VH-VL binders against q95uq1. Designs and how they scored, part 1

All scores and structures are predictions.

Target 1, 197 residues: q95uq1
Amino acid sequence: MSDNHEEESNVPAYVPGKHVSVDQLKQQDAEDEALKRYKESLLGTGVHAPKDDPRKLVIKEMKIQIEGRPDTIYPLDTKELIKEMKTKPFVLKESCHYKITLTFNIQHDIVSGLKQTNTVYRKGIKVSTEKHMLGSFAPQALAHSVTNPRHGWEEAPSGMLARGSYTAKVVFTDDDNEEHLSVEYAFSIKSDWKSDD
Below, numbering starts at 1 at the first letter of every chain, in headers, positions and changes, except where a header shows other numbers; antibody chains aren't numbered by Kabat.
F, E and O are the ipSAE of ESMFold2-Fast, ESMFold2 and OpenDDE, as the mean of both directions, binder to target and target to binder. V2 is 0.75 times the mean of E and O plus 0.25 times the DockQ between their complexes.
[cut] stands for letters that were removed.

## First folded at step 1 (VH-VL)

Design i01 (framework fv_indenebart)
Fold by ESMFold2-Fast, scan of step 1:
Structure i01 (fold): chain C 197 residues (1-197), chain A 120 residues (1-120), chain B 115 residues (1-115)
Amino acid sequence: as target 1 above (197 residues)
Amino acid sequence: EVQLLESGGGLVQPGGSLRLSCAASGFTFSDYAMSWVRQAPGKGLEWVSSISGSGDSTYYADSVKGRFTISRDNSKNTLYLQMNSLRAEDTAVYYCARDYEDYGWYFDYWGQGTTVTVSS
Amino acid sequence: QAVLTQPASLSASPGASASLTCTLRSGINVGTYRIYWYQQKPGSPPQYLLRYKSDSDKQQGSGVPSRFSGSKDASANAGILLISGLQSEDEADYYCMIWHSDAYVFGGGTKLTVL
């Protein structure tokens, strides 16, 4: 806004790239802090859990991201949506790159050592079991988010033996062996994407 | 299914008052901050006001400070905007919007809007 | 004097790409801001599309096609909404938004015509 700030904003780009002044970095920190205070004020001073909701873990959504394709988002914040999850399968093309992001809230108390166990079935037969440690999470207004894999992409299997329909069950437990949530879902591995037209 | 339904718009004379309501359903209302965003005929969007989930914190655009009051009743899942000392430039469609926080603050769901016309 | 400026209109052909610009006022460095984009079709309320601050700080809205993407042009002090493979259904008004000085600030909007 000031003449000094305006002069700094007009500094031209150069090799190895555009220079960012110390004043511009301080401005960035100030704007980030102002936004953080704004967010904190909008969220209020406490964490409010619904009186009739005893859940400690509330998954808001599961996002399936496939490289080169639109994200598929499943809202899971109600018991009805969780129950219906298995009736809405998603499709993975063989050898495609994908990742899954969970967005969730913790209610009532800290959950220590939250982990997920994902078991995949084909025609009733267990074909794999994967376990992921998610971490420890406190009740807070800001939703927690975890992505698997943490880096890069997972690659879907390929070949005629891998193609077909699958069901899966993911169970969330903690260090006290308390089971917080169980979700059943379905997916298919196909040789090509289904044409929508 | 998230739904926001505005009401209370109408024709009012300059200097008059009007109260808008927004009925929310399909989510836990008290967990979300809420906002009012308006759009004058043939013009762009303008943020008007925001309120925290608890109702304890409120924010206003400079153009409406001291004239408009945002409030909410979480027991009724309803957001309100009390508009006083209305001016011709307040003529707009008023949208109710839900503020969603996920790495940034944005409006993820909007109502259909209610029209406010300030005319003599 | 406006915090955000957008061109009033832009026209492009089906299948082409459109680059929609959101320029920040002198004295406000685009590098420090998260820019949000909204789409509004005639007779409808706005719909959230995406937000972009950097390649490590960005998000796509639910159901928003991957042909919509965000970026920045630091030399122009501008945020960019890129729409590739334009379709007739992309014809709409597009708004950018930032949070600045305790307020949400919208750009004036760009009407995109697909002909």
Scores: ipSAE 0.000, ipTM 0.421, lowest interface PAE 18.0, mean pLDDT 79

Design i02 (framework fv_indenebart)
Fold by ESMFold2-Fast, scan of step 1:
Structure i02 (fold): chain C 197 residues (1-197), chain A 122 residues (1-122), chain B 115 residues (1-115)
Amino acid sequence: as target 1 above (197 residues)
Amino acid sequence: EVQLLESGGGLVQPGGSLRLSCAASGFTFSSYAMSWVRQAPGKGLEWVSSISYSGGSTYYADSVKGRFTISRDNSKNTLYLQMNSLRAEDTAVYYCAREGDYYDSSGYFDYWGQGTTVTVSS
Amino acid sequence: QAVLTQPASLSASPGASASLTCTLRSDINVGSYNIYWYQQKPGSPPQYLLRYYSDSDKGQGSGVPSRFSGSKDASANAGILLISGLQSEDEADYYCMIWPSNAYVFGGGTKLTVL
């Protein structure tokens, strides 16, 4: 090998608890002309990825918020934590109101049209597949955050047929069909909360 | 267990060449960036060179640029340092070191070998 | 001129605490970097101790006791390694390190004597 090197590394700053800004929401529309200008300005920021981390997408955490209940937080910034996710299922009570927030960093280059495909299974049977456009994001020290649903709450299913254990697989891809990350997780729908849920 | 074993050190005259090897075991070698760090007798640590997990990116200290070449063979779990145009100031113990897991964004040397001694003397 | 400056030597008593400093050159802000710490005993290779970026972003080496901790002094532009409850086995050379952009840079090292 020659004495070439292609990348520089600085550890990006992470500020926990920052809310999704109007500027971050604008990054979710790839056709927005203001977003194009913003992306062009970010290419000159000088934010550098950690040395020899080839990841473009680094999920810091997934937060499950349930109305009237404490938040459940899953750190996901290492390969070991990602592998363990499926062994730590969360519980949803029938008809509860919930939302999920992803906090993440982008490294190396702009990711255009980041989307997630979430497939849910019950006893090996696919029960749903849903795709969500997250937006376009650039490297920066402050972590990005995306909440689904964007407004209000999602309602958990109800009824005897809805109760039970589920597994899910979420895959993150972009406009170039590059797969950035795949995470498996588990959850259950129950008639009521247990004391240790 | 993670093990790093350096070899190839010895006595060489100024202007000569030497190739160091580091045999790695106990982990998936192809998943980690690797580095060479040296220490002159009675002196502190000096980083020499680093190579990415794939070998696609290399980095060098200014003191060795143009003279040293870092490389790796992932099929043999081996790291190399080709040293050309050696100078008296290159005399040191050379350590092979593994950089931490790339998923952690930390970039530190979590495991070190025992070192191999290079002496450049006339 | 030196990117990282460490005192050459430090002495402390068994059971006391020692604060080892790593001062960054004035053109480099300590707040922007992970400070990595290594311990080296005579005749042995260095061992990774810990890294410190902030209280929310730090890491500990495998098997490293909790009495070893990191912090920063923004006013002094310095990283700090704190060793509490000093033991005779802590007598060693200690090195700080950063990655400023395209190179790892080590401090000159501090020899800690436990007397």
Scores: ipSAE 0.000, ipTM 0.429, lowest interface PAE 17.9, mean pLDDT 80

Design i03 (framework fv_indenebart)
Fold by ESMFold2-Fast, scan of step 1:
Structure i03 (fold): chain C 197 residues (1-197), chain A 120 residues (1-120), chain B 115 residues (1-115)
Amino acid sequence: as target 1 above (197 residues)
Amino acid sequence: EVQLLESGGGLVQPGGSLRLSCAASGFTFDTYAMSWVRQAPGKGLEWVSSISGSGGETYYADSVKGRFTISRDNSKNTLYLQMNSLRAEDTAVYYCAKDEYSYGDAFDYWGQGTTVTVSS
Amino acid sequence: QAVLTQPASLSASPGASASLTCTLRSGINVDTYRIYWYQQKPGSPPQYLLRYKSDSDKQQGSGVPSRFSGSKDASANAGILLISGLQSEDEADYYCAIWYSSTYVFGGGTKLTVL
């Protein structure tokens, strides 16, 4: 008997259908004092979200890693940076191998079953919709990180018809179907890394 | 691609000092706890030290406490281990390891290791 | 007494299942701890396999086949790494670990031979 679901998830620590506060997580580990102390050192003295910031999901950055090339990092921790995302497209060379890492904080309460739905458009026409399970995450001082794909690399499309400019919309939801964030971004698929447009 | 590359190992006499470095790439270095784990020839794994993402919290194995100092330079994506008053029992391959998530859970990535030999 | 004890060696046939144990010292309750498992092949650094505390608190490492799973035997005060459908590439040293007393503690390791 294999546990394919857990092995194939995008986030190893995924626990579906649970809403647990920071206090509950600390209490669940109370019998393990060493782990509790270590976790508390990472959190500092308590985990306190800004009371004037109602966001449960705060994306700190998106990192695009391309095999054989330096990482490209987009800071996204403000609403202004998120709005600007679509005006700063990234470039993928035909057939390149890439992966994307999201670094983010959770505020206020645990988010159970965080997932992303990514819809890609070309010239206003929907060309794909993909859903990725990210996992369940608790509020904490250090940011969480998830990489897609979890294993290996994604391969960028190739061919004359695949080349061009794309726009995308990613929506983050959880097991309760609560929408936490929506981000629009843009990218291009080109024959070479040197951008001329 | 997450990469961890250790350096600074070598042959040193008892009572001597060495500083190990671990160059990290492929992830946001300052948000993850980092650790050093060693393995003596033909023996098992022994945790040496851990440091929080900010560098504000450090933890040490009893066998090295007071002699070793873990530190990090987040502007250079580099982890360090300053080893003083070295003993024969410190002879080992020293691995740099990245914690998987924010609370020092699993060591999800490891470097290739750097060898430290303490001998006269 | 060691905090974590593992058998030095274990042998099993290809296609069979192997159960590797990690026993916690008397007085340390296995139910309390998240147990981490690592695989090390000769000449290579360790690779993270998985962690297990309970069915609701467990995780597979990146690229780790579903044939590897964690569990616990409360009566033996032990964590268990189960490997089903054994393959030749599963020959390796396996280490368990826990966070205990502000220390990350490794077991002594089990050498798995697939004959």
Scores: ipSAE 0.000, ipTM 0.438, lowest interface PAE 16.6, mean pLDDT 79

Design i04 (framework fv_indenebart)
Fold by ESMFold2-Fast, scan of step 1:
Structure i04 (fold): chain C 197 residues (1-197), chain A 120 residues (1-120), chain B 115 residues (1-115)
Amino acid sequence: as target 1 above (197 residues)
Amino acid sequence: EVQLLESGGGLVQPGGSLRLSCAASGFTFSNYAMSWVRQAPGKGLEWVSSISGTGGSTYYADSVKGRFTISRDNSKNTLYLQMNSLRAEDTAVYYCARGYRLYGSYFDYWGQGTTVTVSS
Amino acid sequence: QAVLTQPASLSASPGASASLTCTLRSGINVGTYRIYWYQQKPGSPPQYLLRYKSDSDKHQGSGVPSRFSGSKDASANAGILLISGLQSEDEADYYCMIWHSSAVVFGGGTKLTVL
């Protein structure tokens, strides 16, 4: 299985310390009014991040929507909640229609080329790796949201071989090869819904 | 692979109108600013217009302001240029290009161009 | 007066180096600008080559050979595109570009002939 995403190949090694802050970005374009105005519209004035929280990417929640079923929401805005996620697997019925929405904030600096790499395992064996370009995002008060698929629904696999328990690891990186977050989660594919699902 | 494909060019009389389209594929269209850049026969490149990823901000060269309108339909991954009150000096190849008005953005990908000829 | 000025033409031999200049108008300091370079072959759209502001702020386009490089001549108030080891396929028009006063400004272009 080959990935056929619009992601760029990441061949060069990351260079430590290659970081551009919000202040540095504003300084670079003092004489370019067009770019300065764009940065001001993107960054706003008075956008503040907690000084005791060094994270650039803060995922507030992951929402799993299944057609005809209640939403399942995982709050992920603390390290403790992220660690607990793998102990609370969700269930997908064979051939069900679903979509996943991430709601997140960006802090401190603009994140360019935020990418999601999701690797799924079954009984320790890697069964798929999917990469999605999420885009470039600036610090702002209002949370960003990204839904996959962007339109319509995705269909869960079906058949005897598809049923079972899965584990997954999603890693968020950017164009500077900085790893912002890694989350492990679990799910299962079943023939029908349980009474408490 | 990033691809941009222009269409809608043709021959038009002075004072007439044309609508150009640019079909984009291979990237998340709504995350990128898009631009039109033109080139008159035997001449250099001239920036015409740019639009932000959401379509909320538009920018125009002084030579086309008030006559041209840039727009986009993110659901169709398509960029447009509505050209009104066309003049002989608008005769050019019009290129669709990705970029301008994002920090660090530049014209990193270009389409093949579509020819607009304004003549009687 | 034009914001960016390029020589109309330049000729060089295969294997030699060509230095293409892009001069900024008096009153605009080249030191503060990123200069973008584009190559256009006959019948083709422009292709992004590289950008250069300083040694710590430069970028090479995908697939662009390392023999293409950018620099600046502060005394001439000019950006420079250097093409080393010239090949026949380098024969093309070359355009410089900057962002200035809420607009994109292109130079007039230099036609490079490899004879």
Scores: ipSAE 0.000, ipTM 0.437, lowest interface PAE 15.0, mean pLDDT 80

Design i05 (framework fv_indenebart)
Fold by ESMFold2-Fast, scan of step 1:
Structure i05 (fold): chain C 197 residues (1-197), chain A 120 residues (1-120), chain B 115 residues (1-115)
Amino acid sequence: as target 1 above (197 residues)
Amino acid sequence: EVQLLESGGGLVQPGGSLRLSCAASGFTFRSYAMSWVRQAPGKGLEWVSSISASGGSTYYADSVKGRFTISRDNSKNTLYLQMNSLRAEDTAVYYCAKLRGYSYGYFDYWGQGTTVTVSS
Amino acid sequence: QAVLTQPASLSASPGASASLTCTLRSGINVGDYRIYWYQQKPGSPPQYLLRYKSDSDKQQGSGVPSRFSGSKDASANAGILLISGLQSEDEADYYCMIWHSSAYVFGGGTKLTVL
């Protein structure tokens, strides 16, 4: 009798946060074919992704915000930029307050249960592994944005043993264990800021 | 009621071509990814190709890459498989299958299949 | 080496239980995969039964009896389909499937005979 939302849109019953609802996605699909093609031509990406780009997740940028400091922005929407990230380390002062925002597009189909696994290394030794569930996201022209922590600020470690150079690898996967993206980056923890940091 | 009806199968000589069609009804075709899965006589299932809901992304098994082309016409609720340079090992029943679930999903509904025989 | 290996055949009596295995190739960890199970009777297309990754990530197909369940044996690197209270209509070929290396990969199938 009643419509099954999963059957109609291939979407889980609930989507975390203020993301596009199943009803809104169905309304987008209800437009006639000519209007959909016109919107695709005008807006570029969204429900209809580029034909020869198989990526479901395209991270446009990663933004690192530190309280009282200028933002550090890493564009990540090409393979070249992703490779460059590991050569451009950022600096965190002991006990500084920071947050990280990802801005990204979803292409082709809804991505459900998108999560990131961040593993940090020091001289080849794994020092931490942290997993964050980002949520479920639909294709749309406007980029999605997720900030961690969701509220307030995260505090950087402190102490002589915390200071030093680190490398990290973040892997983005979904509910079907599909790996969408892997990024290597570097950072250091210092006792104080340099004038050009 | 979800229905998938395949057509276009038949007997063809090696090196020949065939185009398979799958007529879909009972669900919002344009909202789901679709696939072709085949089964050789007395053998198991082998995935052939998948296409995203919009038609913007296509995926192929290594055994058919460069020879087969999957496509869809959302205005006609129809899925296609263009098969070129056919080989004896392409002989199989070809099933149209609907994808459901999350990224890349699983096959929740299957058609009855259409038989392709590649023989001299 | 095949990515997924299933025994070719299995026999069990009515009312008994059957455990069907799907073994992943050395080098890939069953813990990382969602395993899908399909049933196929002669002359019919396959039908989706269920999927299993973990106890918190599993799903039963619509209309699939509760006597069908999924699990894993990490030490054997295998997924398991358990059919309890076997009935004559359970006689069929059973296939496991995963998404691996940008492809859907099926096991070779197990023919279950209920005698």
Scores: ipSAE 0.000, ipTM 0.443, lowest interface PAE 16.6, mean pLDDT 80

Design i06 (framework fv_indenebart)
Fold by ESMFold2-Fast, scan of step 1:
Formats: C-alpha cells, sequence, structure tokens
Structure i06 (fold): chain C 197 residues (1-197), chain A 124 residues (1-124), chain B 115 residues (1-115)
C-alpha cells in the first residue's frame, strides 16, 4: 500500500548518537569532496577563456522587448560599449508591456549565486532598489540568458508622476561578494510613442 | 506563502498618536512597494499611504498628509505607519497591502496581497 | 467631486448576470485608465479580482473564476465588472480603483445582493 513507507524501511538510515560530532564532520568532508568533483565536472573539456581577458562575467547584450514593438538591443561585451550605454536611452510608453533579457558568458571559473542590484533614479532621487538572484553558472561556449520577468510581461507605470527621464545603475555580484560589473543606463516614460518609434 | 500581519492598533484619544506595524513573510520584502489602506466602520476602502521598495519615494492621501508618516525597515521585513494628531475620522481598520510584482520602477498600481487588518479607534 | 462613483447597491438573481459600474469624473477619460477590481466579504480583507484597460491590456487575478470579466462603456465614461452565472458566494462588496495624480483612488463600493 504505502510504497513510500516500504522504501524508507529498506533505505539505510542515519542514526545520530555516539560520536555525533565525528560523524557530522565525516559527512561534511564527503559533501565538500562531492561538491568539488561536481564543480570540476561542470568545467568540462574544450571550454577555453581568452588568456588576455580576466573577466568572469561578460555581458553580451541587454535586450528590451516591448509587446507589439521591435526589440531594442544593447551590445555590452566591451568596456567601450558599457561606457556608452547611458548615452542611448530607451523609451517606454506609459502602461506598455515590457521585459528585459540579459545574454552573457561566464569565463575561467564557476560563478556561484550571481545576483543583480538595480537602482533607479528620477531627478536625482532614488525611486527603487531591486535585487534579483540570477543563479549559478559555469563556463561554457554557449551564452546564458536570463529574462525578467521569467513569465509574461512587466507593466510600465502611468500618470503625471511616472512620466519623465530616469537613470539606473545595475551591479552584478556573487556569493563571495565579488563585484563583477557595474552598468549605468537611462530610459524615459512618455504618454505616447513617437510617429517613428 | 505570502503573509502580512498588522499590529499596534487600539483606542486613542483625539490628538494622540499610534504606530502601526506590518510584519511580512514569504517573499522578498525589499523588492516590493507597500501600502496602507483603511476602512471606517460600515464604509468603503480609502488608500492612506504607499512606500517604494527602497523607502525613497512615499505617497500620501491628502487627508493624512502632514500627520502620518510611512516607513519601512527592510532588514526586519517590517512596514510602519506613524499616526500623529489623530482625529475621530481616522477611526478605521488599517490594512497592510503588497503592491503587485516587481518592476524597474517604484510603486505598482494594484494590491495583490492584504493583511487581516488592525483596528484603530479614536474617541474620548 | 468624487473621482470614481459606484452605485451603493445592486441585486440580482442566482444564475443571472450582474454589471457593476465604476464611473470616472467628467474630464477624466476612462479610455486612458487601467481599472482594478476588488471583492470584499464581511469579516475578510479585500481580494484582488482583475484589471482592465482594453482587450489587449487586461489580467485575471489568481484563482478568480472566468465568470468575472472587465470591460468599459465609453459613452458613460465608466469601467464595468461583469459577473455571469451569479452564485450565492458572489454576494459581497465590490470596489473599483485607479491610480490618478499620484494617488490610489477607490470607488465608494457596490454591495451586491444575490436573491
Amino acid sequence: as target 1 above (197 residues)
Amino acid sequence: EVQLLESGGGLVQPGGSLRLSCAASGFTFSSYSMSWVRQAPGKGLEWVSSISSSGSYTYYADSVKGRFTISRDNSKNTLYLQMNSLRAEDTAVYYCARDSGSTLFGPSYYFDYWGQGTTVTVSS
Amino acid sequence: QAVLTQPASLSASPGASASLTCTLRSGINVGTYRIYWYQQKPGSPPQYLLRYKSDSDKQQGSGVPSRFSGSKDASANAGILLISGLQSEDEADYYCMIWHNSAYVFGGGTKLTVL
């Protein structure tokens, strides 16, 4: 009847008792070794980072998608392009549906717990700070992609308070508190699209 | 699961003060704008105040502007409403509400989760 | 003058349809606004039902039956909540809401009685 109960009765059980601290240390060592082997397996063979590029995180592009409109793509794979980003603002019509996709490579070693902190300003005033956990990523030839929101669309604000020019700063960090990258960008919220948008 | 739990309500005399708290759990509190909405006995809903995810941008209903202060402590997952110079017309159930989703911008425009409310009675 | 106006009460029979209106003040164009709807039963906090701006810009709340839908009446400058196939559990207070001039604005609420 209860397959789960029968399965549990046949599985070797961990029984705490005599020498609990020693048993816990042995279990901990085995898990550390397993994690090390797992990380080594993720690095694989044939994955090779440029020796003259020390970056672990390389953002290839940021893509702004607006429902019913052409995609806006910002290549960001060089220091020059990153510096130029804030001089090329994108436009959101109030209440439009949008999403943002980051496409990136990981080089040299696994990045654990990659997260982004996005801070938005209007007229010099901080209006939001959002932190998003992206995940853990291994070096590989194919780029990784992360979209926010993961499903469906975000909605742009509307009304007189929402319309205007914004600046933003996104900072990428990991579980070791290493700062990989900082990017500044700009956007505007407008009442309607321009005739040529 | 998302949970919002209000506290700090009670009986207070006109001209007095109260501080309401809302303890949030089950979500990343620092990623959401939060609001207070009240309801007088037998009356409809009235928005009181909203605060952005960082706490940097606040909104107030004209009826409470200058008397109430909304704030938050993201390290404690707690939303506050400091109510000063209370009047009989401030008597209501006060609900803590979460603005929907996360966005690149400050406040969202609807409330997807609500607390159970805490009662504030202003009378002599 | 109130920004949003709702009738105080409405009654309808089980199995029938009810149309609840939310009228915007003269000078505020309903076509521009996304209208949000909430349901509140006695002793409970409000529950988000849905939002409606247009057929391409609408959303149903989690767990909200398809019997609930939104629309607009441009000639009346009003948003509409339609509840089809009325059930006894639909008896509640219904509130509309918009974001207008840096404020959340609720309608006065409509008490729906199913009898």
Scores: ipSAE 0.000, ipTM 0.448, lowest interface PAE 11.1, mean pLDDT 79

Design i07 (framework fv_indenebart)
Fold by ESMFold2-Fast, scan of step 1:
Structure i07 (fold): chain C 197 residues (1-197), chain A 123 residues (1-123), chain B 115 residues (1-115)
Amino acid sequence: as target 1 above (197 residues)
Amino acid sequence: EVQLLESGGGLVQPGGSLRLSCAASGFTFSTYAMSWVRQAPGKGLEWVSSISGSGYSTYYADSVKGRFTISRDNSKNTLYLQMNSLRAEDTAVYYCAKETGSPWLGTDYFDYWGQGTTVTVSS
Amino acid sequence: QAVLTQPASLSASPGASASLTCTLRSDINVGSYNIYWYQQKPGSPPQYLLRYYSDSDKGQGSGVPSRFSGSKDASANAGILLISGLQSEDEADYYCMIWPSNSYVFGGGTKLTVL
């Protein structure tokens, strides 16, 4: 049968366990100096989530990098910017080399088993679904960054049937089945670059 | 099944050059990133350089930037390390290592290693 | 200061347990990283053992016995490799590693002696 378990990427990463919030841990150890320092490092000294912002996942930006072309950067740290993303499609030339980087912060508490589900549509028809386990992340001062692919480039599809306009929806969830964010975006695959692409 | 075989090491004088090779078999070479990791005599492991599966992206440790060049020939299933301006501190066993894991899990690691090839930089 | 610090040596008796530590520099939060462990026997290349992020997010190398396990010590800002039921063949150098994104950082290694 399957020999996927020979490699880490094919092994189930998560085992059942009890989740304890960072705030609960901090309260339990109020007078323990070493544990206090560790919890402050988990939270990041000076990393205060806005009190009126309940988000645990804040995407700062999505960067589309295409070989030999200027970067396209989508700031996504507000609801308005997320909603506008689908009105600003990016262009991929068939067979071009590209990569996508997400830069994000985690607020309030550790997010365990953060997962991305990306579904691509063409003319209302689902053409692909990709699921990526991003991992578990703690609040910290510096933003987390995840690039796909980690090394090198992805190659865009080619051919007459691949060319056209696409829409996509990416949904971020975690081990507790909490939906943190949903983003709709658009892109086109074209035979050549236009001067204003 | 997976095999990595390094070659090209030897004795060289300071300022000299060497080219290391790693012959890979037992997996689809072009789909995996590859790395060089070295170990000085009696010392620990030090990552040197990585290259993407396509060969498009390369990464280097600060200690070797500008002196070493990583490359690959996917048609020959071979990884290379061109080493220029060699210094005594470059003396080490150089291991070829295959990367695996999920970039989205943040779990990339070295699942297979070669036996290593020895580079000695000495007068 | 080194990014990852490991004790140079550790000794333990057969059948006992050994805890090998990997301490992260104070500006780096151990909670934010997968800690990877490698074993190297004299004259051999390193071999991957396991990674640990949390109890719900960890992985084991193919063929690595369950008596090898990972954990973290929050108070010490450290990753831990636990080897239970020590056997003579566990005598080796052990290296921790983190992957911050586009590079790899190894600890200095711990030589485990089984007496």
Scores: ipSAE 0.000, ipTM 0.453, lowest interface PAE 15.1, mean pLDDT 79

Design i08 (framework fv_indenebart)
Fold by ESMFold2-Fast, scan of step 1:
Structure i08 (fold): chain C 197 residues (1-197), chain A 123 residues (1-123), chain B 115 residues (1-115)
Amino acid sequence: as target 1 above (197 residues)
Amino acid sequence: EVQLLESGGGLVQPGGSLRLSCAASGFTFSSYGMSWVRQAPGKGLEWVSSISGSGGYTYYADSVKGRFTISRDNSKNTLYLQMNSLRAEDTAVYYCARETYTVTGYSYEFDYWGQGTTVTVSS
Amino acid sequence: QAVLTQPASLSASPGASASLTCTLRSGINVGAYRIYWYQQKPGSPPQYLLRYKSDSDKQQGSGVPSRFSGSKDASANAGILLISGLQSEDEADYYCMIWHSSTYVFGGGTKLTVL
């Protein structure tokens, strides 16, 4: 039967096409110590995290791409760089086409349903709140990459009321309501590009 | 290019010891599990031992448990097999092999093999 | 009883097809296992060929021609390696393997002769 699995088949049957935590994978093997040991062995292969770094989500960088303009890259792999980000605003010309790419590592455990909540402020007043599902991600040596929008470009607002300076706060949470990270950043919407932009 | 080169084989008396080495190159050694598989003259393949990429987990065939020790030095990209209390039935060509790296799919292939090193246990 | 049983020898003509069987011991359901296949030519180390569990869970080894394929015969409780369009260079020993009870288990091997 399909619910009657031999020892070998138990491991492959639980992993392909499923997003589960490392703890859930180990619990699935609890009745079979040999399979549990083998799964732990495989999860340890190429899946490393510093024991003194408890972070599950490590953003390596954020890249702002604007159609027809050079990329702007913010390294974010330390707490100090994250705090400095809001002091280095980027500029968007009204109606320009842009996209944002996050490059990140997941450590310690699979993160299910990672989402970002981006709240934008102008002079302390909340202007918008957008929620965006990023997906589910496993610990791995290679960094994950997510671009928003996933296809094409996003268009910057236009008009007199849209121009000005903004601050934003993005918060990363998952399906278990765990908050992994919050980042504050700043940007401006202007009528035209400056020579140093 | 992935390469695995075994060494340390030779002629030993029953009850003796040998240490086999496998020098790995062309891949991130610490990211892969490694195994020893042997083949007696004119016979089939027999799995001997496996070790995880970190070295934290080891597995042994019942025929060698308590006599053989698998280990690795990731700083030297080298796999080892310490063989003690050798018996005539341990006579074989010993291959080192790389286990496929899998984070989500769990695979058990030996995707690359060395050329082998010959161990002869005889008086 | 051996966990995996393979016939000791098989012969076939150039251009024909060969079906190599790997039979699992009674009580071990072939439907639940990935079967891994290896080829060993005289004087050479083994080479990984492919793995097969089901049509949705199978993989070819790097550089392995499509004329090598895996399947199963549930009624015989066996994994099957099919080699079509046999060539003289296919003459080799073929081994099946599974992961069972925290061990890698090899079949005894089948010597394929192409005459």
Scores: ipSAE 0.000, ipTM 0.437, lowest interface PAE 17.0, mean pLDDT 79

